# Miniprotein binders against p81326: the designs that were tried, part 4

Target 1, 226 residues: p81326
Amino acid sequence: MLHFGGFIMEINHISKILEKEREEYIRNKVEEYLKQGFSKDDAVNKANQSWRTYIGHRIQDVIYNLLKKFLKDSGLKVTTDKALNNRNLPEELDKVKRLIAINYGEYLFLPDADVIVYKVENNDIKIIAIISVKNSFRERRFETTYWKLKLKESPVTSHIKVFLATPDKDNEISYKCPNGKPKKMRIILEYELDGIYFLKEDFEETEKAKHFGKIVEDIIEISKKL

## First folded at step 6 (miniprotein)

Design Tc4
Fold by OpenDDE base, look of step 7:
Structure Tc4 (fold): chain B 226 residues (1-226), chain A 80 residues (1-80)
Amino acid sequence: as target 1 above (226 residues)
Amino acid sequence: SMKKIRITIEVPDEEEAKFIAKIIKELAEELGLEVEIEVRGNRIEIRIESDDEEKLRELVKLIEWLALMYGAKVEVEIEE
């Protein structure tokens, strides 16, 4: 259990809170859709669909806020790809953006980088880690792996750690070989990425697959080696 | 003995303040705690009175986590 700033990162509290958020969100959306003239059944269905989209962004925001808070005392900074999607960036963020860019010959593109951790030393920026946040793996299962491999191809970006953070509610990647059957996605993601961090308790722990509570420590350790 | 706790939350997004307040109320109700909640702009003020110290500690912890998850500032004051 990482004690940062007096807080023990307890996934149970986060999960409980997110469940309450869901309940409140669904209630509000159902009411909204009923006012729009939908039937009760349609309103509930639409609310649930809306939640599926919302929760993905919400978890990303949660992880951002957690990392921002817990890494602050270590002097590490946190940003997001969304924050980098601006024409007018502060100099620091413009540098961050350039340092994660992937070369495609005539073009530079950014990897999917839900959360970016970096440090500033002697006016130089060093990118430490990119955290991809996935609520579900129904779409773009190996996109994070693609970006990791692309980042490895350049000496400018090859040092950047790429982590996946997920609640994995559907147990898509929680276990390598449940019931003796290999889970291809877990095996590949764990092999290619620098780490997988679970926002849950029930998963197969390995050297690379850890509880989300360890991500702060791991990032801090990496930052000291750069 | 009855303990009184005052919690103040400053949320970065004013629009979320009411939503957060509702969540806090639900969390308190699940613990069987009575809470008074006031929302003023981006500030949430919570007053809790109970003789159950364990439940109080749990609720405070939940509120602190909730605030952290929203990037909010939290201040906890024990009044009695």
Scores: ipSAE 0.798, ipTM 0.928, lowest interface PAE 0.5, mean pLDDT 91
Fold by ESMFold2, look of step 7:
Structure Tc4 (fold): chain B 226 residues (1-226), chain A 80 residues (1-80)
Amino acid sequence: as target 1 above (226 residues)
Amino acid sequence: SMKKIRITIEVPDEEEAKFIAKIIKELAEELGLEVEIEVRGNRIEIRIESDDEEKLRELVKLIEWLALMYGAKVEVEIEE
């Protein structure tokens, strides 16, 4: 090897980098707001609000880039809800979109599927998993479980694994029984979903609640059975 | 012994190259490593010399992860 060490998935490196990105992002935004005439206090408050909006999209992009890189050698492809929301889709992505869409009579909607993993075999597409990315659970706490249940209602989509990926920095779902009391949100999410993957080290690991670094091998194993 | 490493990063979004370079500088400073960083358009070239093998490995890992998180191409060359 011409570089030190192997190329492996380590959550601590991701968290460290994201904190440095936050610091530089805030610094740049404060400068922008000061130039617009805001006071220092207002500029800082606005910069922090801007970061809260940005970090959710940033984590989605990180997960997409990581999965795209680590799954490609296994013949697995990755796309996003952003890519699927274009009406001028290539035939392959148009089929992916149709294969995950939920029918509501006259209307067709995509589930909350930030990142989609699929495979192509002789122009035939099989959806392997969808990953919902949540930075916070303050609102729409069980949205991902709703989509899992909807996908289970059709034999065409019932095989699709539904995963939740989260940094969960505020420990909203990190433990099942913090201080001896069952945490409803963690217990229900873990029960209903196929897996929860944490982008941090400090959480209660179970067969379904895992370090994010394990998601690649889990997806590959699932794909072999489909 | 002193080791020399050259890292080249090619970012998809040219506007992010300077931002990424600043992050790399901060990561290096936290580890106590001196780096030479040059940004030319969408390319970032980093040169590192250190006799601290463990810190050097850590910085290289961080740079490789940072590049991956941005969907950037990265090449690492060890020059002895």
Scores: ipSAE 0.702, ipTM 0.903, lowest interface PAE 0.9, mean pLDDT 87

## First folded at step 7 (miniprotein)

Design Td13
Fold by OpenDDE base, look of step 7:
Structure Td13 (fold): chain B 226 residues (1-226), chain A 80 residues (1-80)
Amino acid sequence: as target 1 above (226 residues)
Amino acid sequence: SMKKIRITIEVPDEKKAKFIALIIKDLAEELGLEVEIEVRGNRIEIRIESDDEEKLRELVKLIEWLALMYGAEVEVEIEE
């Protein structure tokens, strides 16, 4: 059980590590671009742009690895949408893929599901939760809510919890009413989703908006009710 | 008294091993610790010697978290 005190320390360590990763990544990319013949200024700019793309995927991987490790002892399994994007899937993953599919009449499509948590009981698979990971909310701000609403429309998928995990570095959704002004995005995301989990300390905590450290406990609790 | 710690990391993606090693070096340097790091394939070996137990513990924790973030396995051995 990651005690609350232990988890705050965990985020601090994660943040520190990610900052060191950034520094090293930028250094390496700048060197690469300089070797390609770019100016120093251009190399730095390109490196920073590359980092913005990289960090988005990196955070997804981090969250995947954390959940995989922390949920292992509970017997819960973790996969990703990327792992499901294969023509030849193991039977278990093929079942997982089918159980999160959304019906569009003639077509079945998968929701954006950066991380998928499921359990296997008596040879049956139950999907517990989908975690969407967002580094920033500049694009596709309500895409996660769309998928949540779509999943609710079917009795096959209506039980699936949809969570958002974010560092929210720009404080886009950290507070509901900063300076007395409602943050539309925070309010809508919190209303529509089953939870928002922050990989930071400075945010407005609510019943649905929690520190990322609580996600493991919440998932385990949900899994026991299914 | 001087303490000596040996840390072994097995990285699932060999291509990331060198990068992870560099991060560890940077983390150690920030703490003012001298580290010896060797990378062999997907395996990283780290040797740390210091009389500052607090800094050692901090670095070990950081390395454990770093490994966790990469899905790597970590073994920590206290030699002295």
Scores: ipSAE 0.830, ipTM 0.939, lowest interface PAE 0.5, mean pLDDT 92
Fold by ESMFold2, look of step 8:
Structure Td13 (fold): chain B 226 residues (1-226), chain A 80 residues (1-80)
Amino acid sequence: as target 1 above (226 residues)
Amino acid sequence: SMKKIRITIEVPDEKKAKFIALIIKDLAEELGLEVEIEVRGNRIEIRIESDDEEKLRELVKLIEWLALMYGAEVEVEIEE
């Protein structure tokens, strides 16, 4: 069985599993809130709120695990913003953190870099790509483009590819001109970012807007040019 | 005709083992497959018997993807 060759064809498995996870998560949370004395309606509302926070982090973890598995044989390493914020940071990860930080005078901030892909050559670290994971676009819809523009401003970071990964369940950016009207959010994100990768099958595919299964192949190709 | 499969999953985060087992049960129920699931610490053992090879293959694929999504190691053994 070819896992890499079948990666694109099995994205619907990820979506199906995540929906089952949602159903069970909500069921468990409702029971927990009912035990705390909340009404049924309040428990359901709280469970849905909890899921919104949970699913965002869950998708980040899924992407991390997939990239780590499928990029390993190409000599590429993967880390996360959570790992970079640990107080006991190994030297290698401390270098990764410094290589993606944006300088604002006396302050340094990390871009929206949920998952980071890099390589190590001769004790030198080269950042290949950062991936911003968005479950919805209700708020901070253009945050990722801002960070791409900031990374382009310095010769140290201008080579870093900035990708957006999303299930986009509500079709907020899935199509460029839904109902004949240009979708500002999709058009600007596609224009400014190096790629948008969808964790679903139904979207308008372009040179930059692709099925998530293509991300491994794209990252490997980019790494060979750096 | 009848296939027997045993799947072993080693979950890095023991706290998630029971939740993963519930997801597997839900997936199997949707496919109409009978499964026996045991959770012991971070280890999940699944036994499946079915004469519907396509549904069995689909469930195995889903379990493999689920394990990968949690960074878990999985072993699939076809019995008899």
Scores: ipSAE 0.681, ipTM 0.894, lowest interface PAE 0.9, mean pLDDT 87

Design Td8
Fold by OpenDDE base, look of step 7:
Structure Td8 (fold): chain B 226 residues (1-226), chain A 80 residues (1-80)
Amino acid sequence: as target 1 above (226 residues)
Amino acid sequence: SMKKIRITIEVPDEEKAKFIARIIKDLAEELGLEVEIEVRGNRIEIRIESDDEEKLRELVKLIEWLALMYGAEVEVEIEE
């Protein structure tokens, strides 16, 4: 358990809070849809659909806020791909954006980078890690691995660690071989990525698959080697 | 003995302040604690009075995590 600033990373509290957020969110959305003239059943269904979209972004925001807070004392900085999607960037963020760009010959594109951790030393920016946040693996299952492989192809980006953070509520990648059946996605993700961090307690822990509470320590350790 | 705690949260997004306040109320109710909550702009003020120190500590912890999850600042003051 990482003690940062007096806080123990307790996934149980996060999960409990997110459940309360869900309840409140659904209540509010149901009320909204009822006012729009939908039936109760339709309102509930629409609210649940809305929540599925919302929670994906919410978890990303949570992880961003946690990392931003817990890495602050180490002098590390955190940003997001959304923050980089601006025409007018501060110089620091413009440099960050350029340092994660992938070359496609005539074009430069950014990897999916939900959270970006970097440091500033002697006015130079070093990218430490990219964290991809996935709530579910129904779509774009190996997109994060694609970006990791692409980042490895350039000496400019090859040092960047790529991590996956997930609650994995449906146990899609929590275990490598449950009931003797290999989980292809878990095996590939763990092989290709630098780490998988679970926002849950029930998973198969390995050298690369860890509890989310360890991500801060791991990032700090990596930062010291760069 | 009855303990009184005052918690102040400053949220970065004013629009979320009421939502966060409702969550806090629900968390408190689940613990069987009575809370007074006031929302003024992006500031949430919470007053809790209870003789159950364990429940109080749990609620404070939950509120601190909630604040952290929203990138909010939180201050906890023990009044009595």
Scores: ipSAE 0.823, ipTM 0.936, lowest interface PAE 0.5, mean pLDDT 92
Fold by ESMFold2, look of step 7:
Structure Td8 (fold): chain B 226 residues (1-226), chain A 80 residues (1-80)
Amino acid sequence: as target 1 above (226 residues)
Amino acid sequence: SMKKIRITIEVPDEEKAKFIARIIKDLAEELGLEVEIEVRGNRIEIRIESDDEEKLRELVKLIEWLALMYGAEVEVEIEE
């Protein structure tokens, strides 16, 4: 089998479902904006803008649900930076937050991480990986590499793997040298990060640039070494 | 051979159940499969009958992926 089972490694199913979700989402939003008194053209434009914001968060949720489901049997736990920003964190999550915080003198800040994978051994918490989820690279192109470099500055956080997950629908980082020209963003991201995981089929696969379906196996393998 | 499949989805957020059911209906129609869908609170029950095993397998996989993408639990039951 080319895939690991059931519904892992079948990225085309995710893409097909997200397209149907887009169609239903847009239709519902257009109806909402028309009821608010917007013209047809304005309602469509606003609905499309709303979708662009929504899809970014939606992909994060999909990845969170996938990792939570398929890492559970390996004793691995998954949380998000949004969950860590809540007040009155449970003790376990408070420890996770402290273990990824970056020191800026009198201030401590969390890296911009969408999904965090960790394990608990004998009341000790070990952070395994942080996954940044990007739908587009128009802005904050190297944000993820900045956080990798900051995590490397301390022996306490230097072991944390930093991954990027992306559909990259505009092909901004899918290939290293499209049309014979080196793509700076792809080359730097691949060099600096521990891995890039594509939520699509059409990309240049390398040792660090893989189908998203490989991420579960890779995380499990890393966790066994810690 | 004619196969009967029952799929039960338990959605964490009841408000999304009808949206998910609409997606399932659209997916089934695209594959040319007739489905019966009932939504009761946070629970979606889908019944499918077809001789086309390939299309049935594809729809079931799509429904399983959809459920996973929403963190929903799914049970697939094959009936004689």
Scores: ipSAE 0.731, ipTM 0.906, lowest interface PAE 0.8, mean pLDDT 87

Design Td9
Fold by ESMFold2, look of step 7:
Structure Td9 (fold): chain B 226 residues (1-226), chain A 80 residues (1-80)
Amino acid sequence: as target 1 above (226 residues)
Amino acid sequence: SMKKIRITIEVPDEEEAKFIAKIIKELAEELGLEVEIEVRGNRIEIRIESDDEEKLRELVKLIEWLAIMYGAEVEVEIEE
């Protein structure tokens, strides 16, 4: 019996910390750009653009560190797509890479995955889940669903769960029918993916749309069935 | 009912230690808590004294989550 009450309450702490990180990051960047001779308005605009690039990688790092910490005692291991794109891969990661690769005839490509969870048992590697991390849904809104559908096409990858993790600060997918109108992005993402995990408290919770704190329990349960 | 807490954080990235220390200071200021923060290379030491146990507990939780978010090791010691 596992209780995740602590994870539910801790989502607000992560969001609070990220907001403080944003504020300090922006202040530092504005100062840097002002020293480079940019006007105040240009410095602010450039700092905000820099943050948009940075936050995506930052959220991925947070999720990686959280999963690595909380899944370790369950015998689960965590890696990233950045680590798998290294040309000099350790043997274990090379096997992980091959196990998620998608075959396009003469070509073999990795799905776009930010964080990968797997286990190692008796020289056997089993991929448990892939987590796509998105801060905004303005572009490439359904790319994650494409990769889920491709993974479903092969018996060797069809078991792999594909999750989406997001702060969704602009409420682009937080509700199914905001103002009584169906939100296509939320409905399709929830239908096609194995789960959506929100790094905030204010969203419409469903069987598939959950607080991010639930992701550890879900991954552990999935791993026991594989 | 004054509580004394010492928190030690070891971060993997020495260059980020000063940034993290600033975040901790800002979090403490929002809670109205006085903190002493010392950065030594990749190590951050935080000393807090307060009789407001709710705010102290909240700051400790924030620092523990901050450590997780950076892949850092954290030790919390209650000195009374």
Scores: ipSAE 0.754, ipTM 0.917, lowest interface PAE 0.8, mean pLDDT 87
Fold by OpenDDE base, fold request of step 9:
Structure Td9 (fold): chain B 226 residues (1-226), chain A 80 residues (1-80)
Amino acid sequence: as target 1 above (226 residues)
Amino acid sequence: SMKKIRITIEVPDEEEAKFIAKIIKELAEELGLEVEIEVRGNRIEIRIESDDEEKLRELVKLIEWLAIMYGAEVEVEIEE
């Protein structure tokens, strides 16, 4: 039993590891671009740009692996939107895909769902939560909110919890009213979503805005009520 | 007293094994620990010998977290 008190220590270790990954990734990319004939300055710039794209996917993968590991003993299953994009899905994943689909009349579309948590009971699938992972809020700031609102419109999907997970390195949504000025994005996201989970220590905690370490407990609790 | 630890990691993606091994080496070096690392396919074997129990514990914790982050399995054996 990795005691939950170890979870705060867990983020520090995760952050340290990610920093080492960055250093190694940048080094490898710089070497690659130098071999391609770029100047040192160009190679460094390209490597940094490549890292910005890579880290977004990396954090998503980390969160997926964490949830998969820590939810396993509770009998909960985890998948991703990427896994659901396959043409030949196993029956279980095909059912998961159908249960998160949003109706647009003639068409069904999937919400952005970086991580999907579900349970299987008596061969029936119940979707518990969708986790959207955001590394930065420069683009598509309210996309997760849009999907939450759309999921609420159907009795088939209205029970699905939608969570946002973020390191929020630039403190874009860490505080509601820093220096007395309301942060519109934090306020709206917290209001519309079922929870925001921070992969950091320095943030304003509320009933809905929590440390990422609490997401496992919250998901397990929700799963018991379904 | 000198302690010897053997760590085995099995990574899901063989292509990431060398990258992970390099990260482990860097983490160990920052702690001032000498490590022997062998990569065979998707399997990483790490041997550590040190008299600093605190540093050893820290490195083991880092490796365990690293394994979780990559969806890898990890086994830790204390030899002495």
Scores: ipSAE 0.811, ipTM 0.934, lowest interface PAE 0.5, mean pLDDT 91
Fold by OpenDDE base, fold request of step 9:
Structure Td9 (fold): chain B 226 residues (1-226), chain A 80 residues (1-80)
Amino acid sequence: as target 1 above (226 residues)
Amino acid sequence: SMKKIRITIEVPDEEEAKFIAKIIKELAEELGLEVEIEVRGNRIEIRIESDDEEKLRELVKLIEWLAIMYGAEVEVEIEE
């Protein structure tokens, strides 16, 4: 029984693996596009474009799998917004879906919730946290903040922690005031969200901005208070 | 002394098994380790033999992380 409880989440290994995945993915796609009759340059360009789309989903899946694995021993469960889009949900997931829904009067909508962490106690479901996964901040920069604020407006959802997880490869939010200039996005995200977790080593650590390896501990601690 | 390790991975998606196997091979090659890899459906079997225990441990760790990242189960057996 691999006591995963002692596995220090080594982001270095994850990063190395993802880099190898990139190399292999690009190779495979280039070969595919060459077979389709594209030039070498076109094939490489197309492969790189494909990778940009792929890596976003891949990181989300990685985070999901990590959380699922490391929270399992604590009795915590993990699901995704995609899983909740099914018409025929098990009772448990149907309850989860309802407990994260945001009221817009005539309509209920779900927040963007790449990963949802919850516990089941005596057939009651308690939502613990929602994790938004962002690979880049080029689009929808404050969408996660919007959902946090909306969740806070209802007593049904106000307790739900909202976390952002990101590799932040382009250092868009890794530092608050690089070169003495405030990074608006970092400051606002950190202020409004319950935490930011970085899948990297090079970032400004604060009370709310932490290494991704801390997310498991933080979620477990929150779960004990609910 | 030469150590022999057998690693078995069961991946949730059979279509990813070949891809994962290639990644493992590349990781092993970077460490200078020779590996035998067989893919049967969603099951990947890896055999490694080396006298470099440090490299072996590193590769095993990488494979374990890789398995977690894919939601796969991994079993490691030390043969010698």
Scores: ipSAE 0.813, ipTM 0.934, lowest interface PAE 0.5, mean pLDDT 91
Fold by ESMFold2, look of step 8:
Structure Td9 (fold): chain B 226 residues (1-226), chain A 80 residues (1-80)
Amino acid sequence: as target 1 above (226 residues)
Amino acid sequence: SMKKIRITIEVPDEEEAKFIAKIIKELAEELGLEVEIEVRGNRIEIRIESDDEEKLRELVKLIEWLAIMYGAEVEVEIEE
């Protein structure tokens, strides 16, 4: 068993493990495609395409597992939007779903929240934070800010913190003024969101833009004030 | 001096256990450490012997991180 406080989150360890996972994943998929009759070149191309889809989901799973593990001792629970869309939804998760739903007149929709942190006190559920996990900013660049603004419109959801977690390998939002020019995406995301947490070392750190290792302490602190 | 460590990982999914075991083997090889790995269903048992405490500590850290990343439970025991 690992103990919180004596365990320091190291992005380099996570990155090293993910690279080994990539190598093994690619080997397995190439073998799979070769068995299906594809040429070696086609199998490799298909395996790399498969990895690009897989890594996006894998990073979400890693963040979920990290938060679940490190928030457990603080009485905080973690779920996902995927779990909330299950047809056979347990009562506790049904309550979580209802507490984050956004009203659009005759329709109710869930925000795009990859990971949801909440607490349970005497059958009462309090939503603490939602985390949007983005591997890249190819599409829907400001989707997370839209959901934060919608959550702010209701007193029932206005307390919910909205975080973005990202490796940002291509430096799309790592700096405010790269090459002397304001980066609109970084500036707006940082302004509107409650925090941006980077799964890498090289970025412009601010009060809201932090190393991912800080997220557990931040969530715990917020939960004590609610 | 020679240190002996046993690590037990309990993984929710048996298929992941085999994948994780392969990753551990590769991490150990990169560090130049000899490991014995046994997979039984959802349980992985790793035995490590080394006189290089720094490399041993690094491998243990990597294994602990790997387990967390898969939502697995891990126990680390010192033998000898």
Scores: ipSAE 0.766, ipTM 0.919, lowest interface PAE 0.7, mean pLDDT 87
Fold by OpenDDE base, look of step 8:
Structure Td9 (fold): chain B 226 residues (1-226), chain A 80 residues (1-80)
Amino acid sequence: as target 1 above (226 residues)
Amino acid sequence: SMKKIRITIEVPDEEEAKFIAKIIKELAEELGLEVEIEVRGNRIEIRIESDDEEKLRELVKLIEWLAIMYGAEVEVEIEE
């Protein structure tokens, strides 16, 4: 049993599994599109497009499941913004929802919070961290930064850590200054966010930019200070 | 000596069980391991027999990670 406490998150295994998932997913989708009457080339293209959408959600689910598993023994709880989008919430989740809400005057809105980590102590809920998961940075590149800044504006939410988790397959933010040229996105994200966690090995590590395997430890440490 | 391992996975989403089973099969094949896989609803039962302990450990590890990634429960039993 993979026990927290010495378990090194092996990104290589995760990556290998995701690659197999891709292969199987593409195969299934190609078959589906062929049955729909598309040409082989069209079917492959459509399958690849479908995968790009699918993998984004899949990675979110993976990260959720990982955090849920590895934070369980610490007594920390994990939820998602999706779980909070219900009319009838349990009291605990209703409190979580309220504690991450951003005030826009007449309206309260939730930040993009793919994963939310919180603790319950003496019936009080403390939000520890929000993890935004991004597979690519083609769209909404600074959205997570926006939410971090908005959360900082309120004493209710200013303590909440905001992390970005990404495989960054296209090396959009893996390095700060590749070839001596600053990567604006990496620099800004690292500056504004509390941390960036990479689901890969090939990246420039800094105090804030870490391997995803460190996120559990970091969250636990933060939780002890709240 | 031949080692026999039985792995049981309970997947939260029944619709994913068949998909996961296929992934496991492919992972096993890449390692050169023969596996018997049965899918019943959300339950996947895997039987592996091999004399290669290293490959066997690797496959078990991959399956455990796979289970975690899907939020599934996994039980590993060593039969021999």
Scores: ipSAE 0.825, ipTM 0.936, lowest interface PAE 0.4, mean pLDDT 92
Fold by OpenDDE base, fold request of step 9:
Structure Td9 (fold): chain B 226 residues (1-226), chain A 80 residues (1-80)
Amino acid sequence: as target 1 above (226 residues)
Amino acid sequence: SMKKIRITIEVPDEEEAKFIAKIIKELAEELGLEVEIEVRGNRIEIRIESDDEEKLRELVKLIEWLAIMYGAEVEVEIEE
């Protein structure tokens, strides 16, 4: 149990809260759809579909807020790709945006960077890590690895750690070889990325695959080496 | 002895305050705690009275985590 700022990061509390959020969200949406004239069954189905979209964003927000809170005392800063999409950026965020950009010759593109951790020292910005947040792996399974490889190709971005954070509710990448069958996605993600952090307890732990509670410590350690 | 706790949460998004308040109520109810909750703008005030210190501590922890998850500030005051 990692004590950060006096809080033991207990995933159990987070999971419990998210479950209550789900229940309340579904209830509210069902009521909304019933008022719109849908049948009870249709309302429930639509609410569940809405939740699937909502929870993806919610998990990202949760991770952002957790990192923001627990990295604050270390002097590290956190932002998101959404914050960087603004036309008028503060100078600091504009620099952050530029420091994560990937060169495609005539074009610069940003990697998928749900959460970006950086430090400011002597007016210089150093990008420490990018965290990709995935709730499911049904689509774009290796997108995060693509971005890691692209970042590695440039001396400007090669030092940036790329982490994946996931609850992996469907156990898509929680184990390497369940029932003796290798899970391609877990193996590749673990090999290519700097770390995978699980917002759950039931996973195969390795040097790179860790409990989400370790991410703060790992980021702080990385930050000291940069 | 009965303990009274006042919790104040300042939520960054006012639109979420009512939702958060409902979550807190449900968490409290699950623990068998009676809570009074008032929402004013982005501020949530929670009053809890119980003789069960363990349940109170658990609820406070849950609320603190909930606050962190929403990027909210939380203050806990023990009244009695």
Scores: ipSAE 0.812, ipTM 0.934, lowest interface PAE 0.5, mean pLDDT 91

